VHH binders against Imidazoleglycerol-phosphate dehydratase (hisB). Designs and how they scored, part 20

Target 1, 187 residues: Imidazoleglycerol-phosphate dehydratase (hisB), of Pyrobaculum calidifontis (a3msg0)
Amino acid sequence: MSYRRETRETLVVVELVPGAVAQVETPIPFLTHMVETFLFYAGLGGRVYAEEKRRLDDGHHVIEDVAIALGRALDQLIGDRSAVARYGWAAVPMDDAFALAAVDLGGRPYWVVKAKLPNVAIGGYPLPMFPHWVRSLASEARATIHIYARGRDPHHKVEAAHKALGLALRAAVSPASGVQSTKGVLK
Key: E = the ipSAE of ESMFold2; O = the ipSAE of OpenDDE; V2 = 0.75 times the mean of E and O plus 0.25 times the DockQ between their complexes.

## First folded at step 8 (VHH; framework vhh_7sr4_2)

Design q5 (from p3 with T103V S104G G105D T107V V109T; at its last look DockQ between E and O 0.91; V2 from the best seeds 0.75)
Fold by ESMFold2, look of step 8:
Structure q5 (fold): chain B 187 residues (1-187), chain A 123 residues (1-123)
Amino acid sequence: as target 1 above (187 residues)
Amino acid sequence: EVKLVESGGGLVQPGGSLRLSCAASGFTFDYYEMGWYRQTPGKQRDLVARITSGGSTKYGDSVKGRFTISRDNTKNTVYLQMNSLKPEDTAVYYCATYEIEYVGDTVETYDYWGQGTQVTVSS
């Protein structure tokens, strides 16, 4: 539902509302765009607000802290994991870029991001931080996330990845009954 | 597929000048750091110059003040202007770029190289 995270470096507030329109504000334009995209395709709205209290780095803290807060809010929103499909995946093209995302909500956190990217910042966002964003989201949402992206344009690759992740999460949280595990239990 | 094609190498006399060009394709050039490296037989490739997507440059110590790297994003081309050439500048010059990828907590670097162009500084 909602989560507030405050550190020496940042303040982040997340409120998730299924089916609503997302209002996202962060100090990093590309992060704002990517979070808006992710939430839109996940079918989630509400509010994501982040600010930097100290300008101690190049945005590393705020990028990670938004993912942490989102992950915590998602964990709360999902609730009883025996009531969801658990697995979800999606493939999304954007021009010549293609991204695949797969999500397992079984409670075991892990992340893999297979995307070759240049070492560049787009809209204030150092692209090498993208895997760290995924890591923090997966850890706090207690999910395993795999992302594969290819293409010539790194902006499109990362954007397609956020679209795919949103769609994959949407599928993974869809209603189902019974524990979706051959072991009969989740992590 | 990333493709880098160097041109402009050749034979020059000491004190002369050459301009190397590298035509790039298969990626959105503007986002990538580009570099020139050189290699003599039996040695590792050494940095000559590199230029970031934003235009910031770095040079190897032995070429500072004599070489200039530049880029033309409208032509997907990076250049190396080489002035006051010395015999020790004789080498194969390579155009290069790179990408990075995470595998868990490990960062892997993927280098892309051209075929090289020979520069020979001799009488």
Scores: ipSAE 0.631, ipTM 0.845, lowest interface PAE 1.5, mean pLDDT 90
Fold by OpenDDE, look of step 8:
Structure q5 (fold): chain B 187 residues (1-187), chain A 123 residues (1-123)
Amino acid sequence: as target 1 above (187 residues)
Amino acid sequence: EVKLVESGGGLVQPGGSLRLSCAASGFTFDYYEMGWYRQTPGKQRDLVARITSGGSTKYGDSVKGRFTISRDNTKNTVYLQMNSLKPEDTAVYYCATYEIEYVGDTVETYDYWGQGTQVTVSS
């Protein structure tokens, strides 16, 4: 499964393979690391490639476009949601930081990110973009994502959140018998 | 818990100098922009100087050339060197930092302040 997104600003290619190792390449080192982390704990491998055709900002577009592409790829991977657990959650400590993530693959996009972050870039990644990344991912994956992160070190908070999100997603996509809905259908 | 503790304030004559310090704790200091603000009774708190995590500085117009903001990440401390002090510099000086959180499509800023230190410039 491969998804390609090309705009005036970016080119993103995503190929997700369950159980494989992820090869991630982006122009933002911390983004690369976070996506690697997320996919690793999600139990997803494959390839994520992103390049900036035009960089007019601080990486805003590449960050969001990577999330969009990942979300769409995930949506394709998950399919009609007829054989997945649907729900997943995980709590991850990372030294001083603690993150909780919960995912619903119910077909309705929604996002909540509760994390206070300094207005600084780490490894080229403006930390305030993290909620936008989650928003884009949730929207395109047609998933509800809740993330709560606290701590003293913003690097640890964001990384813990990615770990937690990965684990939550892994649980949510785990095999299940039948549609996990009292309605009998999911979008 | 974010904590900022100012020190170094006091009484000084016009033309004198003071060096303020702000000891920070409860967060990873080197990632955060730090700032000095000042306030007089009944007036709005004004920016004196700020320094980014990368060391970029910005000063209020009234203090440019006289004040210098610096930081020591090894000590989790931000400083304000105040030279050529004037009576109009008299104020309570506050150390501050902030975080950002997105709530939906809105951004909220959370400011953290010290208790302040009094600086009085008088002959």
Scores: ipSAE 0.774, ipTM 0.892, lowest interface PAE 0.6, mean pLDDT 95
ESMFold2 (binder alone), look of step 8: mean pLDDT 79; pTM 0.772

Design q6 (from p3 with S104G T107Y; at its last look DockQ between E and O 0.94; V2 from the best seeds 0.76)
Fold by ESMFold2, look of step 8:
Structure q6 (fold): chain B 187 residues (1-187), chain A 123 residues (1-123)
Amino acid sequence: as target 1 above (187 residues)
Amino acid sequence: EVKLVESGGGLVQPGGSLRLSCAASGFTFDYYEMGWYRQTPGKQRDLVARITSGGSTKYGDSVKGRFTISRDNTKNTVYLQMNSLKPEDTAVYYCATYEIEYTGGTYEVYDYWGQGTQVTVSS
């Protein structure tokens, strides 16, 4: 699945290929690393390319626009949701850090990120943007996402969260029969 | 558990010097902005100096040119060198850091404080 998003601030191109190796290129090294990590654990490859036309907000636009493009590409890839497990979750340790992610593909977008982080940029990525990345992904993938991360090292916390989210998504999209709802319909 | 322990306070005459230290544990020190604040009885805590993870500094107006903040990431320690001390510098000095958590449209700030060290400038 392919998706192109161009605004006055950014250009993002996403191609998702299940089971392939991901090639990720963004102007923010930590974002590149986190997207690579997320896709690897989600079992997805292909291409993610992003560039900034203007750096007006410390990378906020490109971080959010990558999440938007990924979310839309994921929504397209999943398609009609009658053949997926719907729920997925994972718990991932990374040294001192621990992250828990849970995903519901039922069609209602929502997000919760509970992670205390310093106000610092790592590899050009302002860490307070991490919850906004999750919000944009959840909204465009039409998914409910909960993430909890704790630990002493903020790099490890955010990275563990991306690993957990990838694994949770992989589980949520796994094949299953019938609509996974007691109401008989997803929304 | 974030822990901040100040030391180096004491009694000093006007014009003297002191060096405060703050030992930090329970977090990866290198990523955190560290600060020194001071408080006199009945008043709010005021910023004395802060230093970002990248080493950028900011000082309160009343201490510029007299105080220097620094950090040693290998020792997880932040310092405040206090020169040309004045009676108005008398206060409890606190080491501090903070974290941010986004909660659905706003950022909550979580402050962490040491127990403080008394600095008294008199006689």
Scores: ipSAE 0.642, ipTM 0.858, lowest interface PAE 1.4, mean pLDDT 91
Fold by OpenDDE, look of step 8:
Structure q6 (fold): chain B 187 residues (1-187), chain A 123 residues (1-123)
Amino acid sequence: as target 1 above (187 residues)
Amino acid sequence: EVKLVESGGGLVQPGGSLRLSCAASGFTFDYYEMGWYRQTPGKQRDLVARITSGGSTKYGDSVKGRFTISRDNTKNTVYLQMNSLKPEDTAVYYCATYEIEYTGGTYEVYDYWGQGTQVTVSS
């Protein structure tokens, strides 16, 4: 399963393979690390490649497009939601930081990110873009994502959030018998 | 809990100097932009100086050339060196930082302030 997204600004290729090791390459080191972290704890491997065709901003587009591509790849991977647990959650501490993530793969996109962050870039990653990344991921994955992160160190907060999100997703995509809906159908 | 504690204020004659300090705690200091603001009774709080995590500085027009903001990440402290002080510099000086929370296409800013330190410039 491979998904390719190419715009005037970026090229992103995502291939997700359950149980494999992820190879992630982006022009933003912290983004690379966060995606690696996310996929690792999600139990997903494969390949994530992103390049900037045009660098017009502080990495906004590459961050967004990576999230979009990942979301679409995930949506494809999850399919019709007929054989997954649907729900997953995880809480992860990272030193001073604590993050809680919950995922619903019910087919409805929605996002909540509660995390106070300084207006700074870490490893080329503007931290305020983190919620935007989650929004894009949730939207394209047709998933509801809630993330709550607190702590003193913004690096730890964001990283803990990615770990928690990965674990939550891992649980959500775990095998289940039948459609996990009282309605009998999921989008 | 974010905590900012200013010190170094006091009474000084015109032309004198003061050095304000702001001790920060409760957050990873080196990631945060720090700022000094001042306020007189009944007036708006104004930016005096700010310094990014990377060390970039910005000053209010009235203090350019006279004030210098600096930071020591090893001490979690931001400083304001005030030279050539004028009576119009009299105010309560506040140390501040902020965080941002993205709320669906918009951002909410959370400001954190110290208790302030009085600076009085008078003959």
Scores: ipSAE 0.765, ipTM 0.890, lowest interface PAE 0.5, mean pLDDT 95
ESMFold2 (binder alone), look of step 8: mean pLDDT 80; pTM 0.787

Design q7 (at its last look DockQ between E and O 0.96; V2 from the best seeds 0.72)
Fold by ESMFold2, look of step 8:
Structure q7 (fold): chain B 187 residues (1-187), chain A 123 residues (1-123)
Amino acid sequence: as target 1 above (187 residues)
Amino acid sequence: EVKLVESGGGLVQPGGSLRLSCAASGFTFDYYEMGWYRQTPGKQRDLVADITSGGSTKYGDSVKGRFTISRDNTKNTVYLQMNSLKPEDTAVYYCATYEIEYTSGTTEVYDYWGQGTQVTVSS
């Protein structure tokens, strides 16, 4: 599944291919690393390309636009939500850090990120932008996403969270049949 | 558990010097902005100096040129060198850091403080 997003500030191209290796290129090294990590653990590959058409302050626009494009591509890739397990979760340690992620693909967008982070940029990525990335992904993928991350090292916390989210998504998209709701209807 | 322990306070005459130290533990020190604050009775805590993870510094107007903040990431320690001390510098000095959490469209700041060390400048 492919999605192209072009604005006055950015261009983002996403192609998602289950089971393939991801080729990710963005102007923010840490964002590249985190998207590669997320896709690897989600069992997704293909291509994610982002460029800045105009300089952005602190990379906020690029980080958000990548999440938006990924979310839209994921929504299209998932397709018929009655054909998937709907819920997925994972717990991932990374040295001192521990992250939990839970995903509901039922169609209601919502996000919770409980991760206390210092005000620092790593590889061009202001860490306080991580919750905004999750919000945009959840909105466009029409998913409810909960992430909890704790630990001493903020790089490990954010990386573990991306691993956990990838694994949780992988579980949520696993094949299943019938509407996975006690109400018999998603939403 | 974030822990900050100040030391080096005491009584000093005007014009004298003191060096404060703050030992930090419970977090990866290198990533955190560290700061020194001071408080006199009945007043809010005021920024004295801060230093980013990258080493950039900022000072309160009344201490600029007299105080120097520094950090040693190998020792997880932040320092405040205080020179040309004045009676107005008398206060409890606190070492601090903070974390940010963005939730439901708002930014929450979580401050972490040491217990403080008394600095008294008098003749």
Scores: ipSAE 0.546, ipTM 0.820, lowest interface PAE 1.9, mean pLDDT 90
Fold by OpenDDE, look of step 8:
Structure q7 (fold): chain B 187 residues (1-187), chain A 123 residues (1-123)
Amino acid sequence: as target 1 above (187 residues)
Amino acid sequence: EVKLVESGGGLVQPGGSLRLSCAASGFTFDYYEMGWYRQTPGKQRDLVADITSGGSTKYGDSVKGRFTISRDNTKNTVYLQMNSLKPEDTAVYYCATYEIEYTSGTTEVYDYWGQGTQVTVSS
């Protein structure tokens, strides 16, 4: 599945292939690494390419647009949710950090990110943008995402969260028999 | 758990100098902005000096040119060199840092403070 998003500010192309290796290229090194990490643990490969046509901020738009494009590509990949587990969760330690992520592919966008972070950029990535990235991803993927991360090292917290989110998504998209709803239908 | 411990306060005469230290633990120090604040009884805490993780500094107007904030990431310590001290500099000095959490379209700031150290400037 592929998705192309182009605005006056950014160009983002996402091609998701289950079981493949991901090729990720963005102008923000830490964003690139986080997306690689997320996709790796999600069991998704393919290509993620992001380009800034104009740089007017601290990377806000490219981070947001990458999340939007990923979310829409995921939504397309998941489809009508008639044959997936729907729910997934994972807990990941990374040295001092611990992250828990849970995903519901039920078609209702919602997000919770509980992670205290310093107001600093790592590898060009403003850490406060992490919750925003999750929000955008959840919204466009039509998924509920909960992330809880704690620890001493903010790099570890954010990276552990991406690992946990990837694993949770991997579980959620796993094959299942029938619609996983007591209502018999999902949005 | 985040812990900040100030030291170096004391009694000095006008025109004297003090060097405050704040030992930090419980977080990865080099990622965090560190600040010094001061407070007198019945008044609000005021910013004295701030230093980002990258080393950029900011000072309160009343202390510019007299105080210098610095940090040693190898020791997880932030310092406040106070020169040309005045009686109006008398206060409890606090070391602080902060984290932010952005959820549901709102931003919450979490402040962390030390116990404070008394600085008294008097003849």
Scores: ipSAE 0.741, ipTM 0.880, lowest interface PAE 0.5, mean pLDDT 95
ESMFold2 (binder alone), look of step 8: mean pLDDT 78; pTM 0.770

## First folded at step 10 (VHH; framework vhh_7sr4_2)

Design r1 (from q6 with I100F V109T; at its last look DockQ between E and O 0.93; V2 from the best seeds 0.00; counts 0 for: grease 24.8 > 24.2)
Fold by ESMFold2, look of step 10:
Structure r1 (fold): chain B 187 residues (1-187), chain A 123 residues (1-123)
Amino acid sequence: as target 1 above (187 residues)
Amino acid sequence: EVKLVESGGGLVQPGGSLRLSCAASGFTFDYYEMGWYRQTPGKQRDLVARITSGGSTKYGDSVKGRFTISRDNTKNTVYLQMNSLKPEDTAVYYCATYEFEYTGGTYETYDYWGQGTQVTVSS
């Protein structure tokens, strides 16, 4: 499954292959690391490539556009949601940090990120963009995503959150038969 | 647990100098903006100086040119060098930092404060 997003500011190409190794290349080292981490724990590989065409906003557009492209590719990969478990969650420690992620693939986009963080850029990634990355992913994947993270080190908190989100998504997309809803339909 | 411990306050004559220190623990210091604030009885806390993770500084108008903020990331410590002290500088000085959290469309800030250290400049 592949998706290409090109704007005046960025180009993003995503190919998702379950069970494969991921090759990720972006102009923001921390974004590359976080996307690799997310995909690894989600059990997804393939290719994620992003480049800047215009240098406008310290990476804001490329961070958001990667989340958009990933979300759209995930929505297409999941396909018929009657064939998946629908809910997934995981709790992940990383040294002092702890993150919890929960995912509902029921079709309603929503997002919550509860993580207290300093206003700093790590590896070219402004940490205030992390909640917006989650928002864009949830919106385009048509998923409800909740993330909670605590700890002393913001790098570990955000990384643990990506690990937890990957594991939660892997559980949510696990094979199942029949619509996983008491209403018999997803909305 | 975030802990900020100020030291170096005391009694100084007008025109003198004093160096405040703030030892930080419970968070990875290098990522955080640090600041010094001061308060006199019955008044709000005023910004004295702040320094970002990358070393950029900002000063309150009344202390520009006389005070210098610095940080030592290897010691998890922020400093305030106070020169040409005036009676008006008499206050409790607080070390501070903050975090943000996104809450449904806006960023909220959460402040952390030390216990304060008294600086008294003789009349």
Scores: ipSAE 0.656, ipTM 0.851, lowest interface PAE 1.2, mean pLDDT 91
Fold by OpenDDE, look of step 10:
Structure r1 (fold): chain B 187 residues (1-187), chain A 123 residues (1-123)
Amino acid sequence: as target 1 above (187 residues)
Amino acid sequence: EVKLVESGGGLVQPGGSLRLSCAASGFTFDYYEMGWYRQTPGKQRDLVARITSGGSTKYGDSVKGRFTISRDNTKNTVYLQMNSLKPEDTAVYYCATYEFEYTGGTYETYDYWGQGTQVTVSS
């Protein structure tokens, strides 16, 4: 599935397909790496392209817009929520870091990111944007996302989180028969 | 566990110099902003100097031109070179760093402090 988002500030194109390896290009190296990591462990390929038409900040908009576009593309890719497992979770260690991610594709957007991080940019990625990235993704994917990350190295924490999130999403989108709800319906 | 240990404090005469050190552990030092603060009894803790991971510095007004903050990432140590010391510089000096966490729609800051080291400037 494909989604295009263009504003005065950014252009983002997301094309997602099951399998393969995603080609990711963004103006922020660490963002590129994190999206690659996320999609890889989610079992998703395709193309993610982002450019900054106007850079008025430290990458805030491109990071947010990439998350928005990814979320919308994922929502389209998932399609019928009654045909997937709905729930997924994963725990990932990365050296000193440990991350747990859980996803509910039940149609209700919600996010929790528990990770203590330094106020610094890694590879052009302001770490304060990580929770916002997750928020935007969860909102647009109409998903509940929980991320808990701990450790000493912020790079490891954030990367482990993306791995865990990818794996959790992969499980959540797995095929399932019947609506995974005691109510019999999902939003 | 984040740990900060200050050293180098002591008694000096006005016009003298001291060099404080803060040994950090329990986190990846290179990514963190480090700071020196000072406090006297009954008063709030004030920023003396801070240095970002990138080496950008900021100083309190009263110490500009006299104090220099620096860091050695290979030793996980932040330093405070204090020159032309004045009696009003007498205080407990604390090393600090911080993390943030986004909760409930707001960034919360978690401060980490050392035990402090006493600096006394007196004739």
Scores: ipSAE 0.796, ipTM 0.906, lowest interface PAE 0.5, mean pLDDT 95
ESMFold2 (binder alone), look of step 10: mean pLDDT 78; pTM 0.775

Design r2 (at its last look DockQ between E and O 0.80; V2 from the best seeds 0.76)
Fold by ESMFold2, look of step 10:
Structure r2 (fold): chain B 187 residues (1-187), chain A 123 residues (1-123)
Amino acid sequence: as target 1 above (187 residues)
Amino acid sequence: EVKLVESGGGLVQPGGSLRLSCAASGFTFDYYEMGWYRQTPGKQRDLVADITSGGSTKYGDSVKGRFTISRDNTKNTVYLQMNSLKPEDTAVYYCATREYEYTGGTYETYDYWGQGTQVTVSS
């Protein structure tokens, strides 16, 4: 599944291929690393390409636009959601850091990111943007995402969170039959 | 557990100098902004100085030009050099750091404080 997003500020191209290796290119090294990590653990590959057409806000637009494009591509890849498990979760440690992610593909977007982080940029990525990245992904994928992360090292916390989110998504998109709801409908 | 331990306070005459130190542990120091605050009884804590992870500094108006904040990431320590001390600088000085957590449309700030060190400037 593929999606192209072009604005005055950015160009983002996403192609998602289950089981393939991901090729990720962005102008923000830490974003590249986190998207590679997320896709690897989600069992997704293909291509994620992003560029800044105008340098307006030190990467805020490109971080959000990558999440938007990924979310739209995921929504398209999942389809009508009657053939997936719907829920998925994972817990991932990295040294003393720990992250838990849970995903509900029921169609209602919602997001919770419980991670205490300093106001710092790592590899060009302002860490306060991480919850906004999750928000944009959840919104466009029409998913409910919860992430909890703790530990002493904020790089490890955010990286563990991306690993956990990838694994949680992988579980949530796993094949299943019938609408996974006691109401017989999603949403 | 975040732990901040201040030292270097004491009694000094007006016009004198002191250097405060704050030893930090329980977090990866290099990523965190650090600050010094001060408080007199019955008043809220006031910003004295802060320093970002990258070394950018900000000062309260009453101390600008007299105090200097610095950090040594190899020692997990933040410093406050206080020169030209005045009686109104008398206070308990606290080392602080903070984290941010998103909560429904805004960020909640989590402050972490040391126990404080007394600075007394007597005439």
Scores: ipSAE 0.644, ipTM 0.846, lowest interface PAE 1.4, mean pLDDT 91
Fold by OpenDDE, look of step 10:
Parts: structure tokens; sequence; C-alpha cells
Structure r2 (fold): chain B 187 residues (1-187), chain A 123 residues (1-123)
């Protein structure tokens, strides 16, 4: 699946395929690394390309737009929600850090990110943007995402969270028979 | 567990100098902004000096030009060099750092404080 998003501020192209290793290019090194990590553990390959047409802030737009594009691409990739497990979760340790992620592909966008972080940028990535990234992803993927991360090192917390999220998503998109809902329908 | 331990306080005469230290543990020090605050009985705790992870500093108006905040990431320690001390600088000085939990357009803050160290400036 391929998705292109272009605004006055950014250009983002996402092409997702199952199984391969994704090629990711963004102007923010840590964002690139996090997206690579997320997709890797999600079992997704393809291409993610992002550029800033206008640098008006600290990377806010490119981070959000990448999440938006990824979410939309994922939504397209998933397709029929009645054919997947719907739910997925994973717990990932990374040295001092521990992250738990849970995903519901039930069609309702919602997000929870519980992670105490310093107000600092890592590799050009303002850490306050992490919850925004998750929010945007959840919204556009029409998914409920919960992330809980703890530890001493904010880099490890955020990275562990991306690993856990990827694994959770991988489980959630696994094939399943029948609608995973007591209501018999999903959005 | 985040732990901050101040030291270096004491009694000095007006015009004297002190150097406070704050030893930090329980978090990756390099990523965190560190601050010094001071408080007198019955009054609010006020910012004295702050230093970002990148080394940018800011100071309370009353201490500008006299106090210098610095950090040594190899020792997980933040310092406050206090020169030209005045009686009005008498207070308990606290070391602090902060974490944020961002939720949408808002955030919750988690403040961590040391036990404080007494600084008394008196003739």
Amino acid sequence: as target 1 above (187 residues)
Amino acid sequence: EVKLVESGGGLVQPGGSLRLSCAASGFTFDYYEMGWYRQTPGKQRDLVADITSGGSTKYGDSVKGRFTISRDNTKNTVYLQMNSLKPEDTAVYYCATREYEYTGGTYETYDYWGQGTQVTVSS
C-alpha cells in the first residue's frame, strides 16, 4: 500500500509491504530510527520518505505528518478489520527501560501514552512529540493505542515503546477467522 | 528512584562565596534540565538558576551576575557558585529536576527535589 501526503510544510510518502525491511528517510535522525524500529518489529517493510518543505518549527509538522501518513497507510494495509486478530500487545525491556504497548484495531481512535520524559530533543526529536506521534498514528489508523513506558533513560523508554508498539501491531494484524467482536461488527 | 542530594551550604559573611553541589542519581542525568531553588520559612520556593541539558542557563533576577550554575555530566552533578553573597540570599537551597507526561496539548509535571542545604549570610 502506498500513501502520499503533501502539505505546505511537508511531503511524506509511505509504501508499506509485509515482511521486508523498510527504508526510512526523514530529516530527523531519531524519527527515522524510531520509524525503522516500529516497522521492523511490526513486520513491515517498504519505504517511508519525508521532507520538510518549510522549516517553521522544531520538527513538529514532519513528525506529525509522518505519523498521519503511516496511520493512513496502515489503515489501507489492514483493510478488512474482520479478518484480523484485532488485539495485540507486547512488553519490551531495553536495559533500564520497560515498555508495554497494546493495540485495538476495532476502528475507534484513541490513545494513551504514559511515559515520564524530560523536555529535551534526542537526535532532533523533541520528546514531547512522542505522544503526539502516537495520537496521530492512532487516529489515522483508526486504532486504540496504549503505551506505558518506564525507566531511567528517556531514549530507552521511547525506543522500547516503539518496539513494543510494533510487536503489538504485528499481533493485532495477524489473520483471524470471524469478527473479533461480541457485537458481530467492527467499524 | 530519583535522588538529589545537596551539599556545600553553610554560614558566610556578606560578600563571601559558597559553592553548592547536587549529586543526582536514578535517572540519565545528561538528558535532564537541572535547577536550583531557594526558600525561606513561610514563603514560596523561587527559582535561583536553571541549566538545560544543552547547557543553556537562566537566573533569577536577584542573583544575576553573582551566581553561576554549571553541570558535570561525568559526575551527575550540578553546581551553584554563589559569589558576593548578601543577607537576603539566606535560605534553604534545593536542587531539582522535572519530568513531563504529555497528554495532547497539556502535560503533567513530576518534580523531584533534594533535601535542601541551608545557606546563611550574616555578619
Scores: ipSAE 0.849, ipTM 0.920, lowest interface PAE 0.4, mean pLDDT 95
ESMFold2 (binder alone), look of step 10: mean pLDDT 78; pTM 0.768

